# VHH binders against c4kar8, part 383

Target 1, 263 residues: c4kar8
Amino acid sequence: MAELSTPSPASPAPLDGGRGDELEKFTLRGARQILQLLQDLITHRGLITAHTGGGHSFMTAVLKVDEERGRVVLDPSPDPQANRRALAAPRLTCVTQLDGIRIQFPLVGLGEGQDKGRPALFAPLPAEMLRLQRREFYRLQVPLAHELSCLLKAEDLARKPVEVSARVIDIGAGGVAVVVPTGAAEFVIGGTLPACRLALPDGEPIELDLEVRNLNRQTQRNGTEQLRVGLRFAALPRAADTRIQRYIFKTERALNAKARGGL
Short names: E, the ipSAE of ESMFold2; O, the ipSAE of OpenDDE; V2, 0.75 times the mean of E and O plus 0.25 times the DockQ between their complexes.

## First folded at step 23 (VHH)

Design kq3 (framework vhh_vobarilizumab_d1; at its last look DockQ between E and O 0.62; V2 from the best seeds 0.65)
Fold by ESMFold2, look of step 23:
Structure kq3 (fold): chain B 263 residues (1-263), chain A 127 residues (1-127)
Amino acid sequence: as target 1 above (263 residues)
Amino acid sequence: EVQLVESGGGLVQPGGSLRLSCAASGFTFSYYAMAWYRQAPGKGRELVAVITSGGSTSYADSVKGRFTISRDNAKNTLYLQMNSLRPEDTAVYYCARVEVWYVDRDSGRTTYEFDYWGQGTLVTVSS
């Protein structure tokens, strides 16, 4: 009689601060723009990945925004440890996507409490929000039915070679994000995984080199923990790039057609 | 819809005791933190005591050690036991429901915001 849990779609990792000048033109600082964008996230029930630092994150949502008091209210994690990390963090970096547009914003001064008898997390309104509407930042959320996978040539803790078949959760022009069970292999940020194989629905798997860009142990809203690995394509051949772009385009078009054709 | 009804006020001599009650209805009492406020003549309202849904309590310095806040979730009733009453405790006492509370990270202090309060019950401490 329990309701089935649906895995949350993964959001990409936060953008590095070193790209801040390039991102300034996408940064919203107006109070009304920020309030409207937060309200849009509430209205669309947008799922947010909140990064607490140290390679940890949790899934949350904006429950409400209180303009009069200048604060935002977030859904706490069912995992108490994730909440403790969030409350201890100097900053939460919140990342989400709304209608294909990447949204990122910081929250500082997070505090625990209750709203109308229910546990909640409270923070001042962010002073800025990043709203990225550019193709190179776009990440297609891979439909589960496609069963996209990437065979990773990695190492275990003892530095022995292992191959890990990882589910691809998003894909973009510059890379993929995959999920693996924790402990399946050791991944090091900046490490290179040569001769991995990306399995697209059409044709033979693509052999490509991948660079580990980020690692996140993510606690899902149902409490389950998994390792999200952000991988960048290294020196991607034109033919491989073309196949990846074609997959993204066809899948986007099919998903858009299904949304228009469905209720 | 939400109703908070205070009772138990009256005239008492200094050093005496009273117990205030607040009957709550129209909401799930056990989910909410609850509070007592008071307002003395010519003064603003003063937060007297708070009790969380989990039973943790806090008190104004002026009443600490003399007043005890408690709750009975089965009866939807909030209580304030007032001992060693002083003339400065003379006030109308209000039962209030906490709509929002949170710990301000910078100060470590808890902020309380109230959405409903009762009609009040008068406590007079006089010789």
Scores: ipSAE 0.524, ipTM 0.821, lowest interface PAE 1.5, mean pLDDT 86
Fold by OpenDDE, look of step 23:
Structure kq3 (fold): chain B 263 residues (1-263), chain A 127 residues (1-127)
Amino acid sequence: as target 1 above (263 residues)
Amino acid sequence: EVQLVESGGGLVQPGGSLRLSCAASGFTFSYYAMAWYRQAPGKGRELVAVITSGGSTSYADSVKGRFTISRDNAKNTLYLQMNSLRPEDTAVYYCARVEVWYVDRDSGRTTYEFDYWGQGTLVTVSS
């Protein structure tokens, strides 16, 4: 009776350095974005796998974020040995999921302590957080010949309301990606932009609420920096959904016809 | 409601001893680190001593070797034994609950944050 050695779960292969450029697109470095994402983890009670190296990990959660002091508070392991390893580790690699999106971030400088009578682990805020969003929905690349625009109602750095006209890059059933000039507004992942206006070619703009899902800084060929903002339709009226679907369908057909050498 | 009530203050001669008590209520005393602060006339508040829930202690350099912080969890009471008292120890002594403490990994320094304070008890060291 040959004891089938259950293969030890392979340590996730280090993300090979060559895909570094692609990972940068999904890396958050903005302080507000990081804080918001950490707060979201708290709100959703997201369980985090904290890797301490050497194939060791423990389950934790973000308990608190202290913006003023620039620290994050984690739930310690019930295993004292795991906590010792965590405290000895030069880096803690935290992995979690929120809304089906994989989130990864490093913590360095982990220290032990207590918060409100409970043991806790303390670390400086992460300098970066990786948010890997799987595109679940097909998105139509908006042809340059048929430009779509979206008027975003956002806030600037001073929290003053601003309206930003954004070019729509891609559109799908679930949302749009837009490009805005850098500094035009402040966007926070998970934030809602209310009463935005999506302009379609077939009629009046559609008013809708948009949720910021991702942010990516892009440098154009001319050296100009732009911000790509991924937006989810937060509240889409049925009539608006129908119009969007119709647009996508019509545009896809036109593109396919053109590709086939049709007029 | 969290309450901290200090007692044991009074007038003492230089070189004398005094024991302060702090009666704690309104929270699980055994879970919290506790501290003594003092404020001398015309001076700011100074941390004197801290004791963790596990019984680890820390002292200000000015009182090290002379003062002893201790706790009785069964009685929900914090103590400060003060020996070899000096005129410079004259102050209002406050009991404080530590809301947060943590050890900075790089510096090894422990940071304390406090959320509740007692009304204080006056200690006067005079000839």
Scores: ipSAE 0.805, ipTM 0.913, lowest interface PAE 0.5, mean pLDDT 89
ESMFold2 (binder alone), look of step 23: mean pLDDT 84; pTM 0.820

Design kq4 (framework vhh_vobarilizumab_d1; at its last look DockQ between E and O 0.58; V2 from the best seeds 0.62)
Fold by ESMFold2, look of step 23:
Structure kq4 (fold): chain B 263 residues (1-263), chain A 127 residues (1-127)
Amino acid sequence: as target 1 above (263 residues)
Amino acid sequence: EVQLVESGGGLVQPGGSLRLSCAASGFTFSYYAMAWYRQAPGKGRELVAVITSGGSTSYADSVKGRFTISRDNAKNTLYLQMNSLRPEDTAVYYCARVEVWYVDYRSGETTYEFDYWGQGTLVTVSS
């Protein structure tokens, strides 16, 4: 419809940090559902970011789905180098958003050709499509003034217990990202930090188990080194989940109200 | 209305030559890959040669080195030069427009799908 022409924000990066098990419940594998979702992208002229690897991507769109032949047809890039990278890639990771729903799917076996005299890229239908509501991918950037912290019960290099007070920089339904000084503790991807304490404003800290998902080293402007630690909620009690969602909702609304002038 | 009209068929001796033409109308000829295919009596259709919009060519193994496909985009005409003709080349030859082509990643072969073809022109190679 005309009222659905409002542009969406730029598509987010692929969800590479997620383990397949965490995202499986949002993964479509039925042929009928996949075809319908691809048809919706065609109808809405959904703009897709196709990631070819090595930090490279190009913009595309689904032009046609051929159910009988089991294939999808994509718009090629005007940049020949982007097309060459796409054809050489073992996999395209396609990311887009349709009316606030994040959509991600792989294409394998890309080939070049023409459809009715027009250049096009061809691939078999994807075997899966990831479809996520906003809450399932959204991460609130925590305002610095909130001084949100998480007490991590970790280990040093000698496997001795150490407590690290880490500043929370973002928070979502599935986890947090924190920063700690480099060397404050030893973190292992896949490791579990039991009985950590997340301090939210107004209330007692939440006790929760965290799993280390990613580690990124950062150097601040003053030369201080810190480590960004991506943490997943390993098992989140209902009461803790409710409280975290309430914090996210209230904080986002407060930030939006200030941006709009507080109607 | 898309039209493809073949001409130039006839009776030739083995070892002889023949040039087929296909006049195209009703579409932008230069945008499309074009093909010749043939059908011998009692046989299925065989793809003989393809020429892309950019002029790249491919041929069936049975005709390589003997047949040459070409196009004249200014005249909207497709050609097939047939040399060193053999009795097994006897067939009705059809000009066809390629609706879709793409490289099949599994085989590395190009798939061709046709949407329009002519009435055909008979080539008979006999003594």
Scores: ipSAE 0.547, ipTM 0.822, lowest interface PAE 1.4, mean pLDDT 86
Fold by OpenDDE, look of step 23:
Structure kq4 (fold): chain B 263 residues (1-263), chain A 127 residues (1-127)
Amino acid sequence: as target 1 above (263 residues)
Amino acid sequence: EVQLVESGGGLVQPGGSLRLSCAASGFTFSYYAMAWYRQAPGKGRELVAVITSGGSTSYADSVKGRFTISRDNAKNTLYLQMNSLRPEDTAVYYCARVEVWYVDYRSGETTYEFDYWGQGTLVTVSS
C-alpha cells in the first residue's frame, strides 16, 4: 500500500520576475491610497493570507486602521504558534484579493496586544501596497488622431471641487484610462467621481459616474510627470454604452484598415 | 454605559497603607486591561499601574515594590494596594480602562491607550 505522499502545497510561485519596472506600475506608495485600500479591506472583510516565512502562513484580517497613529490592527491567528512566528518574522507578507484584484503588502514591526478587550496584532502602516489588476476587458488604445477627452469632477488636496480635462488613453466596455497633470486633483482608489463627461466624436458628451480603480504616475520623455488614472464606468446608461461600443468598433475597424494599407 | 467608580481614598500617615477599589460596570470587565492613574496637585496625570486581562502587571518606578494592582473579575472590581505611603503619593487616584495596549517587539516598549476614567478618589499622605 504505497503511501501517496500528498504533494506539499507548492510555495506560491514567485511572481514571475517581470522586470522590476512593471511591478512599479502596480505599486501604491501614497499614504491616502494605502489607507483607502486598507479601509476597503476592512469594509469587505477581506481575508488575508499572512506569510511569515519558511513556508508558514496564517489567515488574518485587517480589523482597524489608525491613521493618526500610523498603525494597522490585524486579527491574530487562533494558533499561538502562528502568532509567535508572525511576531518573530522580520517581515510579514500579506496577500489578499479584493474584487478579483490581487493585493500584496508587507508589514514590518509587528507587535501583540489588545484592542477593546480583544487580542490583536499591531503593525505600522505598510509603506507600499501592490495591486495587480488583471485587465478583464479589451481596451482600445485611443489614436492620437482621434483624441477623446473626459471632464473629471474631482476634488483638490483641500477637498475643493475641481474640474479636470483629461485625455483618454484607452477605452473599453468597462471603463477608461485617462491622463491628468500631476496635482490637478486628488484621486482615491475606490472613490467615485460623479457626473463626469466623456466626449466622443459622434455627438454630445456622455455624462457618467466614474470609479477610480488605478493610479499610476508616469514620467514623460520630456521629464514631466503625469498621472494615469484608471476609471471604471460606475453607472452607464444603456444609450451611453451603445455609443461607446460603437465608437470602439468603428475606431478598431479604421485602425485595422489603415494597418492593411487601405485609405 | 461604562462606569468606573473609585473608593478607598482618605488621609493616611507616612508609612501607612490604603487599599483603593474601582467598581466597574457597563462592559465585560474580564476582557479589558485596567489601570490606575494619579494626579498630584499642580502636576499632570501619571500612570501608576496596569493589569492586563490575563493578570500581568506593570508599575511605575515610583511605586514599584510598594503598590500592588489586582483585580477580581467576579466582582468587576479593580484594586490598588498601597503600602509604605509617602507624602509624594498624595494625589487623586483614577481608575482607567485600557482601550488598547500593545508591545513593540523591536523596542520592547508597551503602549497603553485609555478610553474611560473614573471620577477619582483622593489620597492624602500627611503627618
Scores: ipSAE 0.710, ipTM 0.876, lowest interface PAE 0.6, mean pLDDT 89
ESMFold2 (binder alone), look of step 23: mean pLDDT 83; pTM 0.816

Design kq5 (framework vhh_vobarilizumab_d1; at its last look DockQ between E and O 0.61; V2 from the best seeds 0.62)
Fold by ESMFold2, look of step 23:
Structure kq5 (fold): chain B 263 residues (1-263), chain A 127 residues (1-127)
Amino acid sequence: as target 1 above (263 residues)
Amino acid sequence: EVQLVESGGGLVQPGGSLRLSCAASGFTFSYYAMAWYRQAPGKGRELVAVITSGGSTSYADSVKGRFTISRDNAKNTLYLQMNSLRPEDTAVYYCARVEVWYVDVRSGETTYEFDYWGQGTLVTVSS
């Protein structure tokens, strides 16, 4: 039984709804796309970690998908307790990978039964499936030595323009997270900061528009207040995207080289 | 090839008893849930009874307490013992194999889907 509670190294924890708008463009909602992806999981015998909540999960697989009846059939656990938890859960969050692509989907309305003489679990087809390549969810934690900054063109409390130099703490294909002193500017979730400048270690700063997605106040151990600002790239030009991807690639390569060949 | 062959039908008086048999072949009988259906003259078909591979049974309200479904996995045979027969039990009775069953959470009831059935055996209850 305890073996079913151990997280699979190939299937990391579910991505939660805290980044839901940022994940929407990677969400499949078309019935044909969903059926094809489920069929691919069947064909490749993909192992799925099914999360039932409370830190519990079990390993399963999609045995078949029935388009006509609108349902999916899953392999039950050999552990009856895991099956009882799955049947009692308000939803089952399934996580797996196929050829390096992360796949996540919910199943609701799970029922126990039998398919052609064998025990099975049944559910309606998922209404959505999340499909992500590493680049689409990866965030590089920026090494302190790089001292990446982003010049934010924001407004103060009096709605007067201010420029704030913010330290970049992580960066990915879709945006950055930065930190600023509390009170340096007024940020509004959903607000757009036009013509900000992202400074990478080499080359000219990148001019780009940013959208505020989240705000978190933080108190440092020394008592200093700072604000973590999650920023999405709005309409990122191809040239800017290329430079950001090159930075991420070079930095990962350098970090990996130190890990492999650090003499 | 899957075959289901019913037998044991006939003419019986009200209050009497009759036992139907269904000989199954061409599949691993013990793995499957099995069922009896009936179709009365001028009526649609009615699911009469189901027995799972584990021996759990369910019955139509119209036959509860009078009919007993059972199985003999060693003989690959399904049975329907019909007691206290009434004229309204007059029908052709069909043996069927359950391909899929599951509890449908949306409706709250068990769904049964059948893939094979026999030619039927006639049961007539009259004086």
Scores: ipSAE 0.508, ipTM 0.813, lowest interface PAE 1.7, mean pLDDT 86
Fold by OpenDDE, look of step 23:
Structure kq5 (fold): chain B 263 residues (1-263), chain A 127 residues (1-127)
Amino acid sequence: as target 1 above (263 residues)
Amino acid sequence: EVQLVESGGGLVQPGGSLRLSCAASGFTFSYYAMAWYRQAPGKGRELVAVITSGGSTSYADSVKGRFTISRDNAKNTLYLQMNSLRPEDTAVYYCARVEVWYVDVRSGETTYEFDYWGQGTLVTVSS
């Protein structure tokens, strides 16, 4: 009777050192973005695996974010030994998932305390958060010859409504990526932009709600900074979906024909 | 509703002793750290002593060795035993509930935040 040695759960493979440049695309460093993501973790009661080093981890959750004091409050482990390890660790590596997206962030300077009569762990806000979004949907790169634009209804830094005309870089069934000038508007990951207008070549603009899913600062070759905004279709009417799909299909066919030497 | 009611204040001579009590209600007393504050005439509020839910205590340097903070969880009561009273201890003493406390690992300092205070009890130390 050969004892089937249950393979020890493989330590999560170190995030393969893909070129440091690719990881930067998924790293959030903006204070507002970090706060919003932490708040989303609270709202969704996201369970977090907190790694303390040496192969040790415990389950926790973000209980509170204090923007004024620049701190995050975590749920302590029911295991006192895990809490001791956490407090002794120079760095806590927090790993979680939200909406199928892996989120990783470091916490440094963990302290113990109490919040409203409950034991809690306290840390400064993370300086960065990694959000690894898997592209679930094929995205067509929008040809320059077939420019798409999206009028974004957003807010500026003063929370004043602004309209930003954005160029669509890519489009898929689930959303669009657009580029906007830096400072044109303030975008928050998880925020909704209502009543935006996507302009397709085949007719009138489509009115739709967009959810901000990703923000990436890009420096152009000319030194100009642009903001790439990944947007999800929040509420897409069926007719609009059909039009978008038709556009994608037609454009792909045209691109393929051109690539094959077709006129 | 959270209520904190201080008692035990009065007039005492220098070198005398006094015991303050704070009756707590409207919350699970045993779960919260509690504190004593005082406010002398014309001065700001000063933290005097803190006791955690686990019974750990901290004192202001001005009262260390003279004052003792304690609690009776069964009676939902906080106490401040004040010995060797001085004229500079003259103040209104307030009981406070600690909403938040945490140890800053970098500085080693404990930070306290408070959400409820009593009405206070006057302690006058005068010859």
Scores: ipSAE 0.747, ipTM 0.891, lowest interface PAE 0.5, mean pLDDT 89
ESMFold2 (binder alone), look of step 23: mean pLDDT 84; pTM 0.818

Design kq6 (framework vhh_vobarilizumab_d1; at its last look DockQ between E and O 0.63; V2 from the best seeds 0.64)
Fold by ESMFold2, look of step 23:
Structure kq6 (fold): chain B 263 residues (1-263), chain A 127 residues (1-127)
Amino acid sequence: as target 1 above (263 residues)
Amino acid sequence: EVQLVESGGGLVQPGGSLRLSCAASGFTFSYYAMAWYRQAPGKGRELVAVITSGGSTSYADSVKGRFTISRDNAKNTLYLQMNSLRPEDTAVYYCARVEVWYVDTRTGETTYEFDYWGQGTLVTVSS
């Protein structure tokens, strides 16, 4: 018999390795913690997107966990090609959400077979599991109308101080992404930018220390080049964290209301 | 209740043949891999042969080429055809249901785990 309702969309895209240091404090490696989280997925019947690489994925679920034998049992795909890709992949990156909590974990050493007469996939327990509240992984795309900016205290090629006003294009609990004109300053991955100022609406700018995590050159439609700079908050005071969370919440609510009224 | 009942054992001379049967009930036979294992007096258990629900088979090295495992899903029956019997084949033979099996893609090794077995049927290979 068919289901009466469709499931909510899963979060299919894995969080990438460029955010690995930001996510380390949310990574579970204890055997008890991993077993409990897997059991929670079973109890909630959580749907999992399993990524095999190359943009391919399939839907699965954890059917059971066997603590004594140190293994997890997964639901195979009805598509034989998806199962073959999973078995050939060097690792399977599983992504799901449970009550607004994002869960991501790798599986290696997949096997195929049967559990109590039913087809199944088998793997050793994952060595790690990422468990994040929505605020810990969510990045709000900042509306252009807000003109959110961050004053960066950086250096030029001669190592002389320069201040760059950068437009914030996304913001989350762990950092921001900004754009600057190419050549506005010298940025080094791993470098620290002390005493930068993040301007939020309705309040004084927040003074932050930022760490450069990634740099990407981009060419706009008009042919001009800009630099996308990924910045991590080095240490975020509770008050600043609260203001950022409020901004994200209010902006998301306003965007949803606007979209609803704009049919 | 799962039941497995072996039959077809007996006394046979070296070089002879026997066919063992296992009548299965209490579960959907066609879904499960099934196996034969044996235990000689004073020895541990030895896995003899396995047949999957899809018909794939595997055998212990000691019986390859002499024994054939098969199944009849319409009759819920597992068979073991034993040819060229030797005195070292003397054992109680048990029919078993495979609870879990899988092939590890890194090693190519197959794991088998059993949850039910019968009371066994004695095979004696002697003068």
Scores: ipSAE 0.502, ipTM 0.819, lowest interface PAE 1.7, mean pLDDT 86
Fold by OpenDDE, look of step 23:
Structure kq6 (fold): chain B 263 residues (1-263), chain A 127 residues (1-127)
Amino acid sequence: as target 1 above (263 residues)
Amino acid sequence: EVQLVESGGGLVQPGGSLRLSCAASGFTFSYYAMAWYRQAPGKGRELVAVITSGGSTSYADSVKGRFTISRDNAKNTLYLQMNSLRPEDTAVYYCARVEVWYVDTRTGETTYEFDYWGQGTLVTVSS
């Protein structure tokens, strides 16, 4: 009876260096974005797998984020040995999932202590957080010939309400991606933009709430920086959904017809 | 409500000894690190000693070897034994609860943050 040695779960392959450019698109480096994502982890009580190296890991959670002091507080392991490994590690690799999105971030300079009488681990805020969003929905690239625009109701750096007219670059059942000039508004991942207006070619603009899901800075060929904002439809009326679906279908057909040498 | 009540202050001669007590209530005393602060007349507050929930102690250089911080968790009481008192030790002594402490592994320094303070007890060292 040959004991089938269950293959030890392969250490996640180091993300091959060539995919570095693609990973940059999903890397958050903005302080506000990082803080918001950490706060979201707190709010949702997201369990985090903290990797200490050598194939060792432990379960933790973000307990607190201190923006003023630039630190994050983590729940220590019930295993003292795991905590010792964590404290000895030059880097802690934290992996978690929020709303089906994989999140990965490094912590450097881990220290032990207490917060309100409870043992805790302390680290400086991460310099970057990787947020890997799986595109669940097909997104139609909006043709330049059929420009869509979205009026975003956002806030500037001073938290003053601003309206930003954004070009829609792609659209799907779940949301839109738009481009805005850099500095036009302040966007926070997980934030809601209420009462925005999506302009479709077939009628009056659709009023809808949008949730910011991702932010990517893009440099155009002309050297101009733009911000690509991925937006989820937060509350889409059924009638609006139908219109959006109709638009996508009609546009896709037109594009396919053109590609086949049709008029 | 969290309460910290200091006692044991008084007048003492140079070279003398005094024991301060801090009665704690309104929280689980055994879970918190505790500290003694002092404020001399015309000076700012300075940390004197800290004791963790595990009993580890730290002292200001000015009092090291002369002062001993201790705790009785069963009595919810913090103590400061002060020996070889000097005129420069004259101050109002405050008991404090440590809300947060952590060791920075990069620098080796321990940071303390405090959330509750007692009313203080006066220690006067005078010939």
Scores: ipSAE 0.784, ipTM 0.906, lowest interface PAE 0.5, mean pLDDT 89
ESMFold2 (binder alone), look of step 23: mean pLDDT 84; pTM 0.817

